# VHH binders against p49116: the designs that were tried, part 203

Target 1, 238 residues: p49116
Amino acid sequence: EGPLLSDTHVTFKLTMPSPMPEYLNVHYICESASRLLFLSMHWARSIPAFQALGQDCNTSLVRACWNELFTLGLAQCAQVMSLSTILAAIVNHLQNSIQEDKLSGDRIKQVMEHIWKLQEFCNSMAKLDIDGYEYAYLKAIVLFSPDHPGLTSTSQIEKFQEKAQMELQDYVQKTYSEDTYRLARILVRLPALRLMSSNITEELFFTGLIGNVSIDSIIPYILKMETAEYNGQITGAS
Short names: E, the ipSAE of ESMFold2; O, the ipSAE of OpenDDE; V2, 0.75 times the mean of E and O plus 0.25 times the DockQ between their complexes.

## First folded at step 12 (VHH)

Design te5 (framework vhh_7n9e_1; at its last look DockQ between E and O 0.96; V2 from the best seeds 0.88)
Fold by ESMFold2, look of step 12:
Structure te5 (fold): chain B 238 residues (1-238), chain A 120 residues (1-120)
Amino acid sequence: as target 1 above (238 residues)
Amino acid sequence: DVQLVESGGGLVQAGGSLRLSCAASGFTFRNYGMYWGRQAPGKGREWVSGISWSGGYTRYASSVKGRFTISRDNAKNTLYLQMNNLKPEDTALYYCARPGYGKTEESDYWGQGTQVTVSS
């Protein structure tokens, strides 16, 4: 029993590769995104409720929601990542790809719509001025979603999600007592996350990964990594 | 550990102004929304104003709207409340708070408060 999260779970500190290059390149973007992904998955692993579900359930849950967690991380860290600059560089490269017929017109339309949805999501979160506490609980709500097919322990997952929702409500009500609509405004942002394509996220942010490896195939290995290995990999990754 | 220390209270004539400060330590100040509350003698605690992490989202109790302004300086880990056009009914112990992980304000983190007394 007790609260689902604590101050240690509200902390979410992303460190960027240094120095930032004069011109953005796929290596820098992929390293930055990989750091965010690892941070997001180790954040999830640190939650006692998540640990209680067991390794198989943990892996299934993260495979189902990694893109939603990643997208929340992008919004939370948009300023430190210079996300608007990264997306602008990607758009420029996509427009060059159209002129050179390197990618189909239908695919480019799909990718541009995804980028627009991502920008609008990040803008809406910034407009609401979402803080670290609120982000932590939004991440918990998407992590403990019982609706994904193939999950075990769905009743336990649902109970954790309900707890996250109630604890977020308590925070919002105490901080903004006479704003009866803030919680609703925050929660109605979440459905947009389910419209984000993991396939397109991989194309935008993870093109520098070795081989043709999908993120969901490496999740079990990321979840097993020791904290010291993770810290060394982030510090030394380039 | 979480620590909040208020200052800037005092005795002021009706119609006057005061500026309260709250020094925060023991947590990452910029990760959290903050609020001011007040407690008049013999009465329950009243929420006064809340502010988001960057200061871009603020809300006020109807009794103070237009007269009080909440702000924060994340570089100094400090929360502020500018109180203008003060009235005798504003007399209270004013405290700053950071929400905790429980249902009610009893689980929140708050300081010892600073007394504001408004004479007629």
Scores: ipSAE 0.790, ipTM 0.927, lowest interface PAE 0.9, mean pLDDT 87
Fold by OpenDDE, look of step 12:
Structure te5 (fold): chain B 238 residues (1-238), chain A 120 residues (1-120)
Amino acid sequence: as target 1 above (238 residues)
Amino acid sequence: DVQLVESGGGLVQAGGSLRLSCAASGFTFRNYGMYWGRQAPGKGREWVSGISWSGGYTRYASSVKGRFTISRDNAKNTLYLQMNNLKPEDTALYYCARPGYGKTEESDYWGQGTQVTVSS
């Protein structure tokens, strides 16, 4: 059996909306986030092992882990996205809401903690200097997680996850032969992803664009989206 | 197609220095960590040094630590190995490599290598 991923899956190129506004408005943030979300989901769709699980199982997996995939994408694309600037803009928008007394103190705390966790995670990944190959396999490990409720084909999913872990291990061993702990340093970052609320992520990055529609509800549509349509969406040429 | 071309090898006296270069093409260079290996006559392949995609993370074999420095220029798609205080035991064919998808180095991509000979 061949490797789980290929060079095509290592490539993960996000194109930002153009032009960048002087003031990062909600629309720009949501559009940027949407592009990343689409890219992440279509990346998953391009994996043969993912395809082999069938449409229903595929959809369930993505529904379960989209927040984690999205967050890994944020970390990977942090520089291209100017993530720090985006997060600062989000905080500024939240401050306006606070001034209008639209949020409870507890909710404000939750949202701010979430933003902090996102920033901290991305910073930690940057410090590890994770490359495109490693990100690809980390995303695969997250995608093929068998421990989500309601999944079918859990045995097969587990096998794919193990394969991803092993191939990542091989890569790290070849590249950094005498650093026996690098793999562990990388993998111990993954639990932080599950501390992040998908609801809060959705609120911060997508509310301005999808309104009251949930990411969960649009995932099947995104996964069925044609490549040409996706490309058109990214380039704004549709 | 992935292509790696090593250069900069030669004959040097013990205690001398060389700087090796590796020109990469056919793939997105910045997406991958890279490493240098060497193969001495009659011996197997030996890992020498590895570097992360940005160059911010480096590792060295114990035999070359403190003497060799790995670096890269992503704008030029080039990997480097600065070798100082060379020893006769450093004599080998040096190759740069991009990791592939196999368990062993045989699945990786490397060039023809560049010969380094250190005389006593």
Scores: ipSAE 0.925, ipTM 0.974, lowest interface PAE 0.4, mean pLDDT 93
ESMFold2 (binder alone), look of step 12: mean pLDDT 85; pTM 0.862

Design te6 (framework vhh_7n9e_1; at its last look DockQ between E and O 0.97; V2 from the best seeds 0.87)
Fold by OpenDDE, look of step 12:
Structure te6 (fold): chain B 238 residues (1-238), chain A 120 residues (1-120)
Amino acid sequence: as target 1 above (238 residues)
Amino acid sequence: DVQLVESGGGLVQAGGSLRLSCAASGFTFRNYGMYWGRQAPGKGREWVSGISWSGGYTNYASSVKGRFTISRDNAKNTLYLQMNNLKPEDTALYYCARPGFGKTEESDYWGQGTQVTVSS
């Protein structure tokens, strides 16, 4: 059996909306986030092992891990997205809401902590100098997680996750042969993804675009979206 | 197609220096960590040094640590190996490699290599 991923899956190129506005408004942020979400979902869809699980199972997987995939995507595309600027803009928008007493003190704290976690995670990944190959396999490990409730074919999912881990190990070993702990340093970052609330992520990045619609509810539609439609949407929105 | 072309090898005296270059094409260079390997006559392939995609992280074999420096220029799609204080035991065919998806180095991409010969 061949490798889980290929060079096609190492490529992860996000195209940002153009032009970048002088002031990052909610629309720009949401559009940028949506593009990343679509890219991440379609990336998953392009994996043969993902396809082999069947539509119901692979949809359930994505529903379970979309926040983690999205967050890894943020880290990977942090420079292209100017993520620090986006997050600062989000904070500024939140400040306006605070001034209007639209949020409770507790909620403000939760949201700010979430933003902090996102920043810290992305910074930690940057410090490790993770490349496109490693990101691809980290996303695969996150995608093929058998420990989510309600999943079918958990044995197969576990096998795919193990395969991803092994192949990542092989890559790290041959590239950095005298650094025996690099893999561990990379993998130990993954638990941080589980500390992040999907609801808060959705509120920060997508509420302005999808309104009351949940990411969970639109995932099946994203996964069925034709690549041409996706590309058209990206080009049309620019 | 993935292509790697090594250059900069030659004959040098012990204690001398060489700088190897590797020109990469056919793939997105910045997406991958890269490494240098070498193969001495009658010996197997030996890992020499690795470098992360941005060059921010480097790793070296114990035999070359402190003498060799790996670097890269992503704008030029080029990998480098500065070799100082060369020793006769450094004599080998040096090759630049991009990791593939197999367990062994046989799945990786490399060029024809460049010969480095260090005389005593």
Scores: ipSAE 0.920, ipTM 0.971, lowest interface PAE 0.4, mean pLDDT 93
Fold by ESMFold2, look of step 12:
Structure te6 (fold): chain B 238 residues (1-238), chain A 120 residues (1-120)
Amino acid sequence: as target 1 above (238 residues)
Amino acid sequence: DVQLVESGGGLVQAGGSLRLSCAASGFTFRNYGMYWGRQAPGKGREWVSGISWSGGYTNYASSVKGRFTISRDNAKNTLYLQMNNLKPEDTALYYCARPGFGKTEESDYWGQGTQVTVSS
């Protein structure tokens, strides 16, 4: 069999809503995040190895890892999204909520810790100068995680994850032949993703949806959505 | 089609300098790390230097460290190799490469190469 991914999977182009408002607001943030989420799900759906696992397994994998894929997408698209500006605006709002006593101190502390961890993760990825090939394979490693409870075909999933790790190793070795540690430095960033809270991600980035809907619950619909329907929703929202 | 076209080679005296360029097309240049390789007469291919997508990370073979500088300009889709204090041992066909999806460098995308000849 050929490689796990191709050049089409290395490309990951996020288009932001236009025009950018003078002041960032919840609607713009939610639209931007929704575009990234749909792009990430479409990316996963397009992988032949993912398609080969079957519909129920696909849904289970994405439900288990959507927050990790989304977080990798945030890091990859941080500059296009102006993510640092978005997070600063959210932090200012949270600080105002403390002064106005609108949220509990424990909740605000929890959310601020999550934002700090997200910023630290994105900064570490930028410091390593991770490219599109490396991001694609990191996303594949996260997607094909056999460790999640309730998965079927875990042996095949593990085989795909090992293939992703091996192909990333090949890339790093060929490109940076005198740096025997780059792969290790990249891979040690991944465990932090499992500690990110999907509930807080939804609160930070998806509050503008009609009713707060769990991303986990809509994943089957996103995976079945045809490209024309997805593009129509994006066009209609812009 | 992926295309890589090198230029800037030529004949120079030992101690001289050359700047190689590699024009890239047919793929999204900024999505990939890139590298330079060379092949001396009667020798196998030798990896020379690699560079990350933004240029923020660079890596060099010990034989050229301190003398060669890799760089890139993503707006021009161009990879560069500044070669200083050239030695006769640097005489080779120099080519730029984009990594492919195969295990070995044989599956990578290579330019046609540009000849660098360093005289005594």
Scores: ipSAE 0.758, ipTM 0.913, lowest interface PAE 1.0, mean pLDDT 87
ESMFold2 (binder alone), look of step 12: mean pLDDT 87; pTM 0.871

Design te7 (framework vhh_7n9e_1; at its last look DockQ between E and O 0.95; V2 from the best seeds 0.87)
Fold by OpenDDE, look of step 12:
Structure te7 (fold): chain B 238 residues (1-238), chain A 120 residues (1-120)
Amino acid sequence: as target 1 above (238 residues)
Amino acid sequence: DVQLVESGGGLVQAGGSLRLSCAASGFTFRNYGMYWGRQAPGKGREWVSGISWSGGYKNYASSVKGRFTISRDNAKNTLYLQMNNLKPEDTALYYCARPGYGKTEESDYWGQGTQVTVSS
């Protein structure tokens, strides 16, 4: 078999909504996040190995790891998104909710910690200077995780994950031959992704657009839609 | 198609300096780490230096550490290798490379190379 990924999968270009408002509003944030989510899902869909798992299995897989993929996407697109500004805006919006006494002290703490974890993760990835090739394979490793409950074809998923890890190792070894620990430094960042709550991520980035609809429930539709249709589908516009 | 074109090689006296350039096209340059390799007469390919996509991370072979400096300009899609205090043992065909998909270097992309000759 050929490699798991190709140059087409290394490319991960997020287009932000235009124009950027003077003050980041909830709609802009949600639209930006939605674009990233769709990009991430369609990226996964474009992988031959992912297609080979079948619709039921690959849908379940994405449901299990969408938050991790999304977070890696945030890290990868942090500069283009002005992620720090977005997070600051989210915090500001949360302050309004706090003032209205809509959140408990414990919930506020949880949300703020989540935002901090997101920022720290993205910063840590930036410090490692992760490139598009490495991000692609990190996303693949996260995507093809066999240890999620309820998955079918776990043996195949495991094989794909191993292939992703090996190919990433080969890349790192060829590029950085005298740094024998770079791969390990990169991979040890992945556990941080599973410490992040998908519910809180959903609340922070998507509540303004989808309301009470869960990301989990719309994933099958995202995976079936054409790339050009995602904005209209999630926002309810045309 | 991926293209890499090396330049800047030549004949230089021991202790001299050269600056190699590599012009990249046919792919998104900033998405990839890059590396320099060299091949001396009668020897196999040798890794010389690697650089991350932004240039924020660099590493070198022990034989060239402290003498060579790798850099890149993503706006110009160009990779550089500044070679100082050159030695006769540095004589080789130098090539820039973009990693491909495979364990061996044969899966990578490189140009025709540029000849560096260091005389005693």
Scores: ipSAE 0.918, ipTM 0.970, lowest interface PAE 0.4, mean pLDDT 93
Fold by ESMFold2, look of step 12:
Structure te7 (fold): chain B 238 residues (1-238), chain A 120 residues (1-120)
Amino acid sequence: as target 1 above (238 residues)
Amino acid sequence: DVQLVESGGGLVQAGGSLRLSCAASGFTFRNYGMYWGRQAPGKGREWVSGISWSGGYKNYASSVKGRFTISRDNAKNTLYLQMNNLKPEDTALYYCARPGYGKTEESDYWGQGTQVTVSS
């Protein structure tokens, strides 16, 4: 058949909330992160191979990998988001939590290590000068992971992952014909995504969500939401 | 539709220089790496040089390394190839390219090309 992705899937345009406040607050950080999450989920939904797997399989896949897709999105959009400024604001809020004795010393260490790992991941991707095509295929490789328990159609999911890897390989070989090692350098960054804790990501970026909600619980609703409905509720481009 | 339009070719004496330009439209230029290829008469296309989306990474065929410099201006959607110390062997039709979704260069997006002829 045809390619796994097209130019529409390479486009990944995040629009930030306006206006940017002088002092970043939980609301701005949460809205910014929510826009990236929604963009990432609707990016996945737009892929014909993903659509072919069916709604229940779609939900299971995204639940399993949303944090990895989100982290790739952070790296891809780090400049547009001013991610380093957002992380600095989060660190300042953590210092207040220490003074109020709201977090244990061990928890604070875990959160700071996560922030450091996120910064190092984003820096490594920037140093490799990863482009939109490469990011789209890295996201596809992460999305079509057949290893998750309880999945139906794991053979087909594995075939889609292999197709994503092959198409990324083709791109790298055609663009940079005398760099034998670029694909390998890119792919060895992916294991770092498995070190990112979804619970800590929620604490860092999604504390402002209403009620006792986890990202895992809202994914089915995000995937069912119509694009027109989404555009009417927030302003953005994809 | 994706459009790539090369310019800047011509006749030049050996040892001379030319600067090629490639105007890109119909896609988000900054999302993609780009490359130059060339085709001498009666031969297949040869990859010459590639450049990453920001210009932070550049790669060259051994035959042109040290003589050619690839660059891009994302604000102008333009790719460049500065060719110095030209040799008769560099005579070819030069193509600007954006990778496509197929296995080989046949599926990539190419311009019409600009002729470079290097005389002795």
Scores: ipSAE 0.779, ipTM 0.922, lowest interface PAE 0.9, mean pLDDT 87
ESMFold2 (binder alone), look of step 12: mean pLDDT 87; pTM 0.876

Design te8 (framework vhh_7n9e_1; at its last look DockQ between E and O 0.91; V2 from the best seeds 0.84)
Fold by ESMFold2, look of step 12:
Order: C-alpha cells, then structure tokens, then sequence
Structure te8 (fold): chain B 238 residues (1-238), chain A 120 residues (1-120)
C-alpha cells in the first residue's frame, strides 16, 4: 500500500464567484462558502483510504468533521477568498442586527467570539506559512479521527490517522531539517478547530445572513453526487 | 511528472558569489516547500537550506548560515540559492528538491544537479 495522499489531493483550488460585487453581500458570501464546502467534500471523497471505509462510515466521518475541514479550507484559501473582508462584512451585518434588536446579546457575544477564534486560527496558520502538502495532511488527520461516537471501523480509522501524521512528519523533516519543532508547532494548532461550533459556522456563512441551512442534512447527498453534477456545484454551474 | 532542472553552477574563486536557479515543472510549485541539498565528492548528501511555499520561512544548515540565501518566485516556478563568500568546502554538486511521499530522501524529487567548484 502506497502513501495516504498524492499530488492530486494536495491540489486544492477554489474558484470564486464572478463578478465580484462592489460590496460583499450575503449571496456572494454564501456562494463562496458553498463552493469551499463542496470542494472540501470532493477532496475527502477522492481519498482511496476514505473510499475503502464504506458509505455509512464515510457519512459518519464527514458529519463529525465537516466544520474542521471547512475551517482548514478557510485558512488555506483565506487570500483567494478575501476572508478578512468577508468577516468584516459579517461583523457589520451583526452590528446592524444589534441596533435593530434582532439577536440576543448572549448570542451576539458567542458569534463575535467565534469570529475572533477563526481570525486567530487563520493568522496562526499564515504565520507558520503552511503549504498545500501540510494542509492536505492536516485535513487527513482531522478527517480520520477515531474518537467520534458511533464509528464502526475505529481501529482502521486510527491507523489511517497515524499514517497521515507520519507522512506529514516525513515531509516536514525532509524540507526543514534544521527546525526540529515545526511539526509540533503545526499540530498544536489543531485543538483550536474543536473550539469552532458547526452551528455558528452555518449561521456565519450559510444561514446567519439569509435563512437556515442544515449541513448535516446535505452531506449524504453531496457524498453521493455524480461527478458532473458535483463539478457544477463547485463552480456555480453558470 | 515532476521535473527539476538546476543551473547557475560553475568555477569560482574563494570569496566569490554564485546564484543557482531551479526550474520546476510537472506539479503545482506553490503548494510545496522546497530545499537545496549538496553532495561533495566521496561524501553523502547534505541538506543545505529549506524554504516554505511563500518564502516567509527559511532555514539553513549551520555551515552556510549567513552566507547563503534561499528564495523562490512562484510566478516563474523557480527556486534560487544565492551563495556569497564561497569557500572551497562548498565545492559540491548542488540539487534542488521537492519532498516526496516516502520516509527517506530517496523518495524525494531531485534534479540532476549543478556543479559548484570553489578554488583557492
């Protein structure tokens, strides 16, 4: 058995909606986020180790980790997406909601704390100058997490996670031989992903500026999509 | 397929400078960190310097620190090594490399190398 990932899994190219509006609006933000979500699901689906676990296990894993994958995708694509501008637009919208008494003060505080945690995570990843290889293996580590309840193949999932960790270690050690701490610095960023609420992510990027969206309900459909339909969803099919 | 082609080597007097180039193709260059290695006659390979995808993070072997500068131009898919204050000990075949998916350097992608010879 060969490596867990290949060059095709390191490629992660997000194409933004066109034309870019004069002011970022909720439709642009939701379309951009949807493209990232679908790209992330296609990425996971394309991994041979993931395919080998079977359809029910695949759905369970993605339901458990989609927010972590999405957050890693945001960090990886932050420049292409102009994520700082998107987050600023969301903050302005939340400010208007406070003025109009549309959300409780406790909810606003939770959402603003989540935005701050997201910005901090993305900044920390940028400071480490994480590359596409490193992102691909970090995504694999969070995807193949054996500690989620209800999983049937946890021993095999754990083996895949260990393989991802070892292959990332090999890469870091070969590229940056003088820096014996780079792997540790990268891996200690992962716990911050568990601080991200999937419900708040849905509110920020999929529902909070428009209506409600349940990502959990969509995941089985995304994983079963035919390739042609899936490619249309990633690009917006215009 | 991954292809790496080094150039810019040559014969130079001690204290002189050279700039090596590495043209990369067959992969998305900006997705990867890159490194330079060298192999002196009759010796094993030595890691020289590594660089992150944007160039914002660089590392150097102690033997070249302060004299060599690694850089990259992602628009041109090119890796560089500026070598200043060269010493006879720097004489080697210099390789650029992209890490591979195996445990050892043998799985990495190496170019043919470019010879650097430093005379006293």
Amino acid sequence: as target 1 above (238 residues)
Amino acid sequence: DVQLVESGGGLVQAGGSLRLSCAASGFTFRNYGMYWGRQAPGKGREWVSGISWSGGYTNYASSVKGRFTISRDNAKNTLYLQMNNLKPEDTALYYCARPGYGKTEESDHWGQGTQVTVSS
Scores: ipSAE 0.724, ipTM 0.903, lowest interface PAE 1.1, mean pLDDT 87
Fold by OpenDDE, look of step 12:
Structure te8 (fold): chain B 238 residues (1-238), chain A 120 residues (1-120)
Amino acid sequence: as target 1 above (238 residues)
Amino acid sequence: DVQLVESGGGLVQAGGSLRLSCAASGFTFRNYGMYWGRQAPGKGREWVSGISWSGGYTNYASSVKGRFTISRDNAKNTLYLQMNNLKPEDTALYYCARPGYGKTEESDHWGQGTQVTVSS
């Protein structure tokens, strides 16, 4: 049996909306986020093991882990996205809402903490100098998580996750033979993803585009969408 | 197709220096960590040094630590190995490699190598 991933899965190229506005507005942020989300979903869809699980099962997987995949994507594409600038813009927009007394103090705290967690996670990944290969397999490990409720074929999912972990381990061992703890340093970052709220992520990055529609509800549609069509859908939704 | 072409090897006296280069093509260079290996006559392949995609992290075999420096230029798709204070035991065919998919080195990509000979 061949490897879980290939070079095509290592490639993860995000194209930002053009032109970049003078000031990052909600529309620009939402479009950027949507592109990343679509890229992440289509990346998952391109994995043969993912396809082998069947439409119902693989859709359930993505519903369960989309926030984690998206966050890993943010970390991976942080420079291309100018993520720090985007987050700063989001904070500024939130400040306006605060001034209008639209949010409770507790909610403001929750949202700000979430933004801090996102930034901290991305910074930590940058410090580790994670490459495209390692990101691909980290995403695979997150994708093929058997511990989400309501999943079918959990045994097969677990096998795929193990395969991803093993292949990542092999890569790290080959590349950094005298650093026996690099793999562990990388993997200990993954728990941080589970502490992040998908609802808050959705609110910060997608509310301006999808309104009251949940990411969960549109995932089946995204997974059925042709790769070349998602840009058109984003423009149509604006 | 993935291609790696090593250069910069040659004959040098003990205590001398060489700088090896590896030109990469056929893949997105910046997506991968890279490593140098070497094979001495009558011996198996030996890992020498590894470098992360940006060059921000490096790793060395104990036998070359403090003497060799691995670096890369992603704009030029080139990997480097600066070799200082060379010793006769450093004599080997040096090759650069892109890690592949699997446990063994057979899945990795490497070039033909460049010969380094250190005379006493």
Scores: ipSAE 0.904, ipTM 0.963, lowest interface PAE 0.5, mean pLDDT 93
ESMFold2 (binder alone), look of step 12: mean pLDDT 87; pTM 0.872

Design ue1 (framework vhh_brivekimig_d4; at its last look DockQ between E and O 0.01; V2 from the best seeds 0.00; counts 0 for: pae E 16.6 > 2, placed apart)
Fold by ESMFold2, look of step 12:
Structure ue1 (fold): chain B 238 residues (1-238), chain A 121 residues (1-121)
Amino acid sequence: as target 1 above (238 residues)
Amino acid sequence: EVQLVESGGGVVQPGGSLRLSCAASGFTFSSYDMSWVRQAPGKGPEWVSSITGSGGSTLYADSVKGRFTISRDNSKNTLYLQMNSLRPEDTALYYCVKGGYYPWRKTFDISSQGTLVTVSS
């Protein structure tokens, strides 16, 4: 029944904290990342197919894929966020973690490799010139993934994913008709998202959240939170 | 079609100053972080400095910190690099690049001719 996404789901406007500080700091980075996470979760919540899955399934689905959605959001908003400069600032301030008294050489390597993979992913998406429709469908494909452990209603989730794939295919073929391999090049980028560590994403972007809190544990709260309760940041209200 | 055109290079004595410019076209300039990279004779590309799209934050390589200042004028689609207290080691082709800096970044998508800076007694 009808398209999976409407035109309102193509709009994905991130509003950054203002003004941007002369020297980026952990508080600015964490607020910027939190705004993106909230925008991504509420984007998912606004999809009728997602709403139809029920509350338990919705929470499980987002817990399984939040890092992939967040990473797609980083790529889509990389210019608005000045992501490459944020990542450079993170490296500049990469010292002791909140939890550790001493710096682990192996941990530093893991974090640096993750930053490099994230930059490579974002660069590859920019090179492909992924547009807003393509991002919306890619996020839907990631959201409606039936392959994550512990999900229920996987056949319905699979049907929604297939619909997202079909609509992406139709869009790409119509809009980029001279580029026979564009769909394949876009889709082959998705496996890189599964290799991104949610643990390291939390360390990079969410260290400023209260204590050592996993995003997984706060997802039910974020999904229930109204835009007004988040002080209007998602709507861009003045 | 993205175009980046550097200018302002030349021959300067040690301790001298130069201001490099980069005229940008073919993309929304203010939406992108920008960087300067340089390539000395016989060496690979080396990152020099980056600035955010808004111009609000800057980053510098240790070798140039305190001597170089990156800036941009988004109304003129122009990136600048003010280079003071120049040293012979600063001799290189200087390129502007669309995008920011990462300390592990060893490859740059250079599509321009660059501007040559020579620091010689």
Scores: ipSAE 0.000, ipTM 0.157, lowest interface PAE 16.6, mean pLDDT 80
Fold by OpenDDE, look of step 12:
Structure ue1 (fold): chain B 238 residues (1-238), chain A 121 residues (1-121)
Amino acid sequence: as target 1 above (238 residues)
Amino acid sequence: EVQLVESGGGVVQPGGSLRLSCAASGFTFSSYDMSWVRQAPGKGPEWVSSITGSGGSTLYADSVKGRFTISRDNSKNTLYLQMNSLRPEDTALYYCVKGGYYPWRKTFDISSQGTLVTVSS
């Protein structure tokens, strides 16, 4: 059996909405986030091992880990997205809500902490100078996590995760041979992803979804979308 | 040239049912996701439902979930919308749209005439 990932899976190019507004509005943030989500999902479905799990299993898998994948995507695309600016805009919107007494103090605290966690995670990844291959393997490790409740084919999922880990190890050893502990430094960042609330992420980035569709509901649809149409929408070539 | 022709609209009482059809031509139908959009009088277009090219996955607006069913027959280049338990608020001009659901889509490329659905007692 061949490698889990190929060079084609390393490419992860996010196209931002154009033009960028003078003031980042909810729509711009939502669209940017949605594009990243779609990119992440379609990245996953491009992996042969993911396809081999079958529709029900791979859908459940993505439902379980979409927040982690999305967060890794944020980190990877932080510069292109101007993530710091987006997060600042979100904070500003939240502050306005506070002034209007629309949110409880406890909720505000939770949301602000979440934003802080996101920023810290992305900053930590930037400091590590994670490259495209490492991101690809980290996403694969996160994707093929067998420890989520309700999953089928957990043995197979575990095998895929191990394969991802091994390939990452080999890559790091080959590419960063002088940095003996790089692999460990990279992997110890993954637990931070599990501390982040998917609900809060959804609220922050996807509140403006047309039709009020939940991420949980849209995942099966995204995974089955026609690639040609998706590419056209993302690149504006429709 | 892309052509979409809707049919099946009419007047029904609350609780009634209608089945809309959309005949598509001018493109490879099965290669594209399709959507239904509606526009009520005095309101902007509202996304209703989408279906993937293969028909393997469907998506619905909360307002119609459980009542409407989108389907397609790729051999006939036809899109369908089964509407059950119709409500007065479902009254609108219904359009077939080439393209699937995108969360950021506020406007729809409506090039067809649509079919009118009126729900009234």
Scores: ipSAE 0.809, ipTM 0.914, lowest interface PAE 0.6, mean pLDDT 92
ESMFold2 (binder alone), look of step 12: mean pLDDT 84; pTM 0.843

